# Ledger of designs, part 28: VHH binders against Probable cyclic pyranopterin monophosphate synthase (moaC)

Target 1, 244 residues: Probable cyclic pyranopterin monophosphate synthase (moaC), of Pyrobaculum aerophilum (q8zyf8)
Amino acid sequence: MIVDISKKPDVFRYARASANADVKKCNTAVAAKAATVASRYLPFLHPLPLSATAWCKDGKFYVEGIAHWQTGVEMDVLFGVLVGLLGSGAVKIENLRVEIKQKQTTPPIIENVNTSEAPITREGDLVASAYGRMKVVNLDIVKNPVEKGHPIYAAQTAAALNAKRLCELLGGPCPSVQHFKIEIITSDSVEVRTFIKARDITPAPEALFSAGVALLTIWDMIKKYEKDENGQYPYTYISELHLD
Key: E = the ipSAE of ESMFold2; O = the ipSAE of ESMFold2 at other seeds; V2 = 0.75 times the mean of E and O plus 0.25 times the DockQ between their complexes.

## First folded at step 21 (VHH)

Design j3 (from y2 with S56Y; framework vhh_gocatamig_d2; at its last look DockQ between E and O 0.94; V2 from the best seeds 0.00; counts 0 for: pae O 3.4 > 2, grease 26 > 24.2)
Fold by ESMFold2, look of step 21:
Structure j3 (fold): chain B 244 residues (1-244), chain A 118 residues (1-118)
Amino acid sequence: as target 1 above (244 residues)
Amino acid sequence: EVQLVESGGGLVQPGGSLTLSCAASGFTFSEYDLAWYRQAPGKKRELVAAIYSGGYTLYMDSVKGRFTISRDNAKNSVYLQMNSLRAEDTAVYYCARDSPYDEYFDYWGQGTLVTVSS
């Protein structure tokens, strides 16, 4: 399932991801931490010793990561942005994307790192639904098995498992999930809708998280075919992710 | 120097067959994944089929059942057998290999033209 990297050499790996969201306070500490443990949540990521930094500027949330390792770090930093925004109270996320990937390049020094933390505040009903949409180049690949398995089935499983695991990243009480439903549709894009019913506390963050995990799992499984000749993602991104 | 050289393109009638080949040199061929892409005039390059170093194959829906990708590691070659050709298969076909450092196709051949026309 996990791509065989046993023969790849260690090289310096850098990536920066971003998304648009209107949040009152940016939880950059949660984002940086989440990036470093992303392989525990996204099922096909290789573990690696990532250094990560996050910041907000002009309505955008950023995570960058650096590792001297066998694999790239773009999925780890994308996960960091997702979790950081959820930890910042975001209910609508737009244009979650990889801004750049680089190898054998020293990244710029981050001049204005804003490391902050805020307790997550849970507001909402005991039933929550979220919608997400991802633009991809190769919709046919999403519909069919790849060497790693079937992207849609893997995404459904990853989302279901992760629906109860966001609190590991954010802290605090976990919703007692009574029902979870996910629908993935391939139209002109990959669309996901999640539905969660919980007994005790609102699962609204978990609805967003599980939808994001589904899309990132698909992205990771098809990424070989989404990158251009320079290893960049000019056409692949999560265009929207929001509560219904 | 890495080289990928496509051959076997040409003019064929609808319903006909054609075999493309791609001769590889300058790398340890058996350790790499390979793919065929195509580009019709005015369109973006699109994946047709891929074959992994371990032999796993995948196909786009538009060609599934009609095209077969294969490789011969002894001859450092990858092939695309195209059957039941249609006018919409007209394109320049490119051979590509996976990167040694990352998961993406980083090296491409010059292409071979396939024209399906009466």
Scores: ipSAE 0.492, ipTM 0.803, lowest interface PAE 2.6, mean pLDDT 88
Fold by ESMFold2 at other seeds, look of step 21:
Structure j3 (fold): chain B 244 residues (1-244), chain A 118 residues (1-118)
Amino acid sequence: as target 1 above (244 residues)
Amino acid sequence: EVQLVESGGGLVQPGGSLTLSCAASGFTFSEYDLAWYRQAPGKKRELVAAIYSGGYTLYMDSVKGRFTISRDNAKNSVYLQMNSLRAEDTAVYYCARDSPYDEYFDYWGQGTLVTVSS
């Protein structure tokens, strides 16, 4: 299921991802850190020595990353944006996308972020649900097995596992999950709903995280067919991700 | 130099058949994934079918059951057998090879025209 990259050359890889969210407190340290460990959470990503930075500007949250390695870094920086926004208290995220990816002829200059932010505060009920929508070019591919496996089944498994792991990235206690449910449907887009019941503390951030992980897992599995001739994603992005 | 050369296009009646061929050179053919794309006038290029180096195939729903992709590593060639052709299959068909650097099809032939008309 993890693509064989043993013959691919090391090249300087760069990507920048962004999303819109109404947050005034940006957790850029969490975002940069999450990008560097994304392969521990998204099951088909290859590990790589990523350098990442994050920032906020004009209602957008950005992560960019570089590596001298065999694989691109766009899924890693997308994951960084997702986690960074959750660590910034976002309950609604829009237009999570890859702005650009490229091979660099010279190393880009990236300033590392090394400041840790305080854990998010948790407000809400002991049950939570979230909704996400991803626009794709090739819905047919999402519904059927690909070389890497079945995108929907892989996403369901990745989401369930990750529903219990957000606290590793943000700090603080993990909710004790009592029930997790996910529904993925394909209409004119890929839509996901997650439902989590936990004891003692609200799982609202985990509902968002698991929905985002499901969509990113599908994206990663179908990305070969979503890129244009220049390796960019003009039509593939997570258009919305929010609590219900 | 990498080259992909398509052939076999032409004019056919609805319900007819054609076989497209793509001759490849300049790379170790057996190690690469290959695909057929098509582009109708005024439309974006779209995936038709793909075949992986290990033999796994996939098809878009619009052609599933009618088209068959295959490869012959000894002849460095990939084929598209098109049966039960419809007017909406009219397009320029392109052979494509995956990137050695990233997961996408980044090298393309010049195309061969298929016209399906009564």
Scores: ipSAE 0.513, ipTM 0.817, lowest interface PAE 2.6, mean pLDDT 89
ESMFold2 (binder alone), look of step 21: mean pLDDT 83; pTM 0.830
ESMFold2, look of step 23: ipSAE 0.455; ipTM 0.784
ESMFold2 (binder alone), look of step 23: mean pLDDT 82; pTM 0.828
ESMFold2 at other seeds, look of step 23: ipSAE 0.344; ipTM 0.719

Design j4 (from y2 with S56R; framework vhh_gocatamig_d2; at its last look DockQ between E and O 0.74; V2 from the best seeds 0.00; counts 0 for: pae O 5.2 > 2)
Fold by ESMFold2, look of step 21:
Structure j4 (fold): chain B 244 residues (1-244), chain A 118 residues (1-118)
Amino acid sequence: as target 1 above (244 residues)
Amino acid sequence: EVQLVESGGGLVQPGGSLTLSCAASGFTFSEYDLAWYRQAPGKKRELVAAIYSGGRTLYMDSVKGRFTISRDNAKNSVYLQMNSLRAEDTAVYYCARDSPYDEYFDYWGQGTLVTVSS
């Protein structure tokens, strides 16, 4: 939103994202819906008219999306994978990454896959914490203000705000968040830890969601420097995201 | 047509200095961000320094205090002043133009070789 896109032409934009997770059911309907509204949750994404599909196969969860628009769709489909897995009951997510992104002048063909809705489940204590790790090429950039602002401060704010908003995406009863804490450090990677207390229902999904939102916010803010000359992300991904 | 042409590479001894130049044409130079990247043999291409259209600069930690990026909008040129050169700075250096609307560097020069050897 801070970046002025008013001069960019509309082109067909495609992306597919995936992650590994051990879930018994795949809530692909939640994933597809979440991708279409990602810009309402990740603060620097521009809104766009996304068409999205999701599926799971062989221990991997996939979201793909297409839009004829001014901006790419890879962050939107990454968000879809995150929310879809949380809606599927995942407590450990690995290798959340962009498999491919493309732009072209003709419509891409996307797979016509039936989505399914699974029950939203919540298990855990009224105090939850989560850990996440993201691999980046240009770690120095995360520590410094970029064009869009300071990646760490933006991520802290986005995560805190989103800790209260996951149930808008998943439905069901909403935890009354009483306390939220986030710590982001840079080592050989970007690491995040979230901590949430809630009153009546477990905030375990919110702990994971907030950690994921923090990492995706950082990714979005530094992505210009992470892409190769073909616009792909060969080395940038969220390697792990799990409850403590 | 968009063109970026690097020059100024060569052989230098450790501790020496070198100035790289990149002449740009085919676009409204003052509106674009420019960057220098480098690639050593067998290594991934890495960012060295960037200069935004508004003049703000960004440097990787390995070159801060030794390298200076600058631009001259009247001459459509971007420069990299390299001082206190080390063996680790040996690489092909590339000038690149940011496409701010697509958020990646979409045009690259052919590169100029810098060799730091005693």
Scores: ipSAE 0.301, ipTM 0.669, lowest interface PAE 3.8, mean pLDDT 88
Fold by ESMFold2 at other seeds, look of step 21:
Structure j4 (fold): chain B 244 residues (1-244), chain A 118 residues (1-118)
Amino acid sequence: as target 1 above (244 residues)
Amino acid sequence: EVQLVESGGGLVQPGGSLTLSCAASGFTFSEYDLAWYRQAPGKKRELVAAIYSGGRTLYMDSVKGRFTISRDNAKNSVYLQMNSLRAEDTAVYYCARDSPYDEYFDYWGQGTLVTVSS
């Protein structure tokens, strides 16, 4: 379910997310745009009027966002990092995490970064698979229905739908998906593996995207139990996401 | 001011039972979700059980069938009935209340120690 927020007050919400990736040029425009529309892709996010900025520094990709709204923005900026890296040609992403989130009554001061576009390229076979791993504290909750529904079943559905929708965000041609498979395992972490067969163009970015969406959907559904008393995520992050 | 005070911890034999209580004050108790967490020595704090304002409950697999969370809105209290206790249940148990602004538990008690040993 999308949690009822109709009674919550508007406050200024800020978050910054980051990940490590080996990309030559950063597509910050795609990242910022993706953050503003994340609720269309992560099924339990509330729409909000997000302002987002993205940049690269020292092998890391960053997205920060601010909204004066009823809900936090950390899942939106995490999604922005994911899509921005895919739009930058990343095939391996590490340590996708929330660096900080904040609530305040006054507007935060944020640095404006000039947005840019990088070339979007696709290489690889017409079959692709991807692997992702997310560290969580409360693994048992992933296997059980929570207030929002069953995290694993929701993630499987969200991933399948999103396997066909990355091209909406990147503005390019869409692979003709012929087969999609996903496996989610809870061991000492949450692990996901996706497999996509397509015609015409490689589905490698879609394999990564669908795996990332699965993990972010689980994260969003369990986040109430993962945060500490200051609303931070000391132990929850996506440690790796890469093609097989 | 919001306060959560746990009580009822102590030493118990394996197979025994214990009831933890959490007395709440400083907020409209019936409108909030409550949870019990625990932290064993050297381990991360983990969820045990939660009870929503509407009464729906959630249990971790390790305690299902042995523990029962309940609430008494007239007494502003949440309880954890712990049956068939095992050594691995030894931990400090914390009561927590959800945030009115975000999806997390923002107020926590100071904890009550449960020791299960022969």
Scores: ipSAE 0.255, ipTM 0.720, lowest interface PAE 5.2, mean pLDDT 87
ESMFold2 (binder alone), look of step 21: mean pLDDT 82; pTM 0.827

Design j5 (from y2, 17 letters changed; framework vhh_8h63_2; at its last look DockQ between E and O 0.80; V2 from the best seeds 0.00; counts 0 for: pae E 7.4 > 2, framework grips)
Fold by ESMFold2, look of step 21:
Structure j5 (fold): chain B 244 residues (1-244), chain A 118 residues (1-118)
Amino acid sequence: as target 1 above (244 residues)
Amino acid sequence: ELQLVESGGGLVQAGGSLTVSCAASGFTFSEYDMGWSRQAPGKERELVAGIYSGGSTLYADTVKGRFTISRDNAKNTLYLQMNSLKPEDTAMYYCARDSPYDEYFDYWGQGTQVTVSG
């Protein structure tokens, strides 16, 4: 379910997320935009009026976001990093995490940064597979229904829907998806594997995207239990996300 | 002035049972989701069980079927009944209250030690 937030007050919400990836050019415009529309893609996010900015430095890609609203913005900026890296041509992403999340009574300062775009490269096979791994503290909770529903079943559904929607965010020619499957298992972490077959252009970005969406959907559904006493995520992050 | 006071911890033999309690004051207990978390030596704090204000419950797989969380809104008290205890259940057990704003537990008691010998 989308949790009832009707009685929560508006406060300034800030978050910064990051991931490691080796990309030649950083598509920060796509990342910032994706963060602002994340609630259209992650099924249990509440919509909010997000302002976001993105940058990259020394092999690390960052998105930060601010809203004056009832809900936090960490899942939105995580989504922005994921999409920004895919829009930057990444095939391997490591340590996608929330660096800091906070609420404030005054507007946070956002510095202007130069934005850049790179064309997405659609080189690759018409069959693609991706693997993702997420570290969580409460691994056993992932296997059980929570307030928002069942994390694994929700993630499978969200991934399937999103496998066909990355082009809404990146533009350009879209693969015609002919087959999609996903496997989610819990071992010492949450692991996901996606498989996509497409007709005319490679679905490699979509394989990564759907895997990332599955993990972010699970994270969003269990986040209350993953936060420490200061509202941070010191032990919860997507450690690996890459093409097979 | 918010208070969460745990009690009932102690030493228990493997296979035994123990109930820990958390007395709450300083807020409208019935309106909040509550939980029990635990932290074993050298480990991260992990959720053990949660109970929503509406009464629905949630359990970690490692304790499901052995532990029961419950609440008594008339007494402002949260309970954790622990049965079939194992040495790996040894930990400091913390009572926690859900945040009204931030979707995380925003207040924790001092904890009560549970030690399971075997």
Scores: ipSAE 0.013, ipTM 0.422, lowest interface PAE 7.4, mean pLDDT 86
Fold by ESMFold2 at other seeds, look of step 21:
Structure j5 (fold): chain B 244 residues (1-244), chain A 118 residues (1-118)
Amino acid sequence: as target 1 above (244 residues)
Amino acid sequence: ELQLVESGGGLVQAGGSLTVSCAASGFTFSEYDMGWSRQAPGKERELVAGIYSGGSTLYADTVKGRFTISRDNAKNTLYLQMNSLKPEDTAMYYCARDSPYDEYFDYWGQGTQVTVSG
């Protein structure tokens, strides 16, 4: 469910997320835009008026965001990093994580940097598979229903829907999906594997996107149990996300 | 003043039972999700059990079937019934309140020690 937040006060919310990736050009405009609409893709996020920016430096891609609102913005900026990297042509993403999350009563300072756009290119076969792995503290919670629903079932549904929706964020033609499969298992971590066949154009970005969305959906549903006493995520992150 | 005060810890024999309690004050207890966490010496704190304001419960697999979380909203008290105790259950047990903003547990008690001997 989308939790009832009608009585929560507005507070300034800040978060910064990052991931390691080797990309030729950084599509930071796509990342910042994706963060602002993340609630349309991650099914349990509340809408909020996010201001976001993105940049890359020394092999890392960053998104940060602020809102004066009732909920935190860390899942929104994580989504921004994911989409930004896919829009930048990434095929391997490592250590997608929240670097810092803060609440405060005064506006945080955020540098207004220019973002850049790049043409979206698609390379790969008409059959694509992706693998993702997320470290979590409370594996047991992932395997069982929680008050908001069942994390694995919700993730499977969110991934299937989103496999058809990445092009809304990136632009260009969507692949004509002929087959989609997702497997989510728990071992010492949460692991996801997606498989997509498409008719006309490669679904490689969609395989990565759907795997990432599955993991972020699980993260969002269990996040209050993953935070430490200071509201941070020192041990929860997506360690790997790559094409097979 | 907001307070969470755990009690009921002690020394028990393996296979035995113990109930720990958490007395809450300074907030409207019935409106909050609550939980129990534990920390063994030299280890990180881990979630044991949670109970939502509506009464639904969840448990870590390591305690499922042996532990039962419950609440008495009339007495502002959270409970953890621990059965079939093992030496591995030895830890400081902390009562925790969920944030009213649903972001993270925002308050813990001082804890109560549970020690299980073989």
Scores: ipSAE 0.013, ipTM 0.351, lowest interface PAE 7.4, mean pLDDT 86
ESMFold2 (binder alone), look of step 21: mean pLDDT 83; pTM 0.830

Design j6 (from y2 with Y101S D102S E103T Y104G; framework vhh_gocatamig_d2; at its last look DockQ between E and O 0.83; V2 from the best seeds 0.00; counts 0 for: pae O 5.8 > 2, framework grips)
Fold by ESMFold2 at other seeds, look of step 21:
Structure j6 (fold): chain B 244 residues (1-244), chain A 118 residues (1-118)
Amino acid sequence: as target 1 above (244 residues)
Amino acid sequence: EVQLVESGGGLVQPGGSLTLSCAASGFTFSEYDLAWYRQAPGKKRELVAAIYSGGSTLYMDSVKGRFTISRDNAKNSVYLQMNSLRAEDTAVYYCARDSPSSTGFDYWGQGTLVTVSS
């Protein structure tokens, strides 16, 4: 469920997320846009009026965002990093994490983050598989229903839906999905494997996206249990996300 | 001025029972989710059990069937009944309040020590 926040006052909410990836270009327009619409893709996020900026530095891709609103923005900027890297051609993403989350009295300086964009080129087979792994503190919670619902079942549903929706964010033709499978294992971490078959266009980006969305959906559903006393995530992050 | 005050910790033998209490003040208690966390020496703080404002409960696998979380909205209190205690349950136990948005626990008590030893 989307929990009732009607009584919370607006405050400035800030977050910065990052991940490591080897990309030749940084699609900052795609990242910033994706962050602003993340609640359409991660099923339990509240919508909010996000301002976002993105950049690359020293092998890392960053998105930061601010909203004067009732809820935090960390899941929105994580989604922005994921989509931005896919729009930048990444096939391996490491350490997708929230670097900092905070309340602020003033917003950051907002730059024009929509100045460059490019649709991805699609290379690869018509069958693709991806693997993702997320570190969590409270692994047992993932196996049990929480107030928002069952994290694994929600993640499976969100991943399947999103496997068909990446092109809404990146542009270009959509793969005609013929088969989608997802497996989520809760061993010493949360591990996901996606498999997707498409008719005419490689679904490799969609395999990565759906795996990332599954992990972010789980993270969102358990996040209140993962935060430390300062509201940060020192031990919760997506350590690996890559094509098989 | 939000306050959470834990009590009921102590020394208990393996197999024994103990009830922890957390008295809350400074907020509309019935509107909030509450939880018990614990931190053993050398370990990260971990969730033990949670109780939602609607009364539903959540337990970690390590305590399910042995511990019971409950709340009394008239007394602004949350409880943790701990049965069949084991040495691994030795920790400082903390009461925590979730925000109404269920986005995180924003207030914590000072903790109460539970020691399970022969």
Scores: ipSAE 0.168, ipTM 0.605, lowest interface PAE 5.8, mean pLDDT 87
Fold by ESMFold2, look of step 21:
Structure j6 (fold): chain B 244 residues (1-244), chain A 118 residues (1-118)
Amino acid sequence: as target 1 above (244 residues)
Amino acid sequence: EVQLVESGGGLVQPGGSLTLSCAASGFTFSEYDLAWYRQAPGKKRELVAAIYSGGSTLYMDSVKGRFTISRDNAKNSVYLQMNSLRAEDTAVYYCARDSPSSTGFDYWGQGTLVTVSS
């Protein structure tokens, strides 16, 4: 469920997320845009009036965002990093994490700069699979119902729906999905494997996207237990996400 | 003003039992989720058990079957009954309250020390 925030006061909310990836050009425009609409794709996020900026530096992709609102923005900027990297042609993403999140009484400043738009291209086979791994502190919660529902079942559903929706974010043609499978395993971490068959266009980006969405859905559902006493995530992150 | 005060910690032999309690004040207790966390020396703070406002419970596998979380809304208190204690249960135990919007734990007690040794 989308939890009741009606009594929560507005404060300025800031977060910065990053991931490592080896891409030729960075599509920072699509990352910033995706962050602003993340609540349409991650099923339990509250909508909020986000301002977001993205950039690349030293093999890392960054998204930061602010809102004067009732909820934090860390999941929105994580989603922005994921989509931005897929729009940049990434096939391997490492250490997708929240670097910092803050509540403030004074407005933070984010320069609104569209620094680059990478060309969106699709190359690969009509069958694709992806693997993702997320480190969490409270693995047992993933296997049990929480307030928002059952994390694994919600993640499977969110991934399946989103496998068909990446093109809304990237603006290109959509693969005609013929088959989708997802497997979520809990060991010492949360592991996800996705498999997609498409009729016409490679679904390789969608395999990565659906795996990433599954992990971010789980993260969102357990995040209140994952935060430390300072509201940060020192031990929770997506360590790897890549095509098979 | 929100307050959470833990009590009931102490020294106990392996196999023994303790009951921790957390007295709450300054908020409408029945509307909030509560949790017990613990932190052993040199370790990260970890969840032990949670109890939702509706009474449902959640336990980490390391304590399932040995610990029981409960709440008494009339007394504004949450409890942790700890049985079959082991040396690895030695830690400072903290009571925590979820935020009104259930977005994270926003108030913590001072902690109570549990030491399990022979």
Scores: ipSAE 0.172, ipTM 0.613, lowest interface PAE 5.7, mean pLDDT 87
ESMFold2 (binder alone), look of step 21: mean pLDDT 82; pTM 0.814

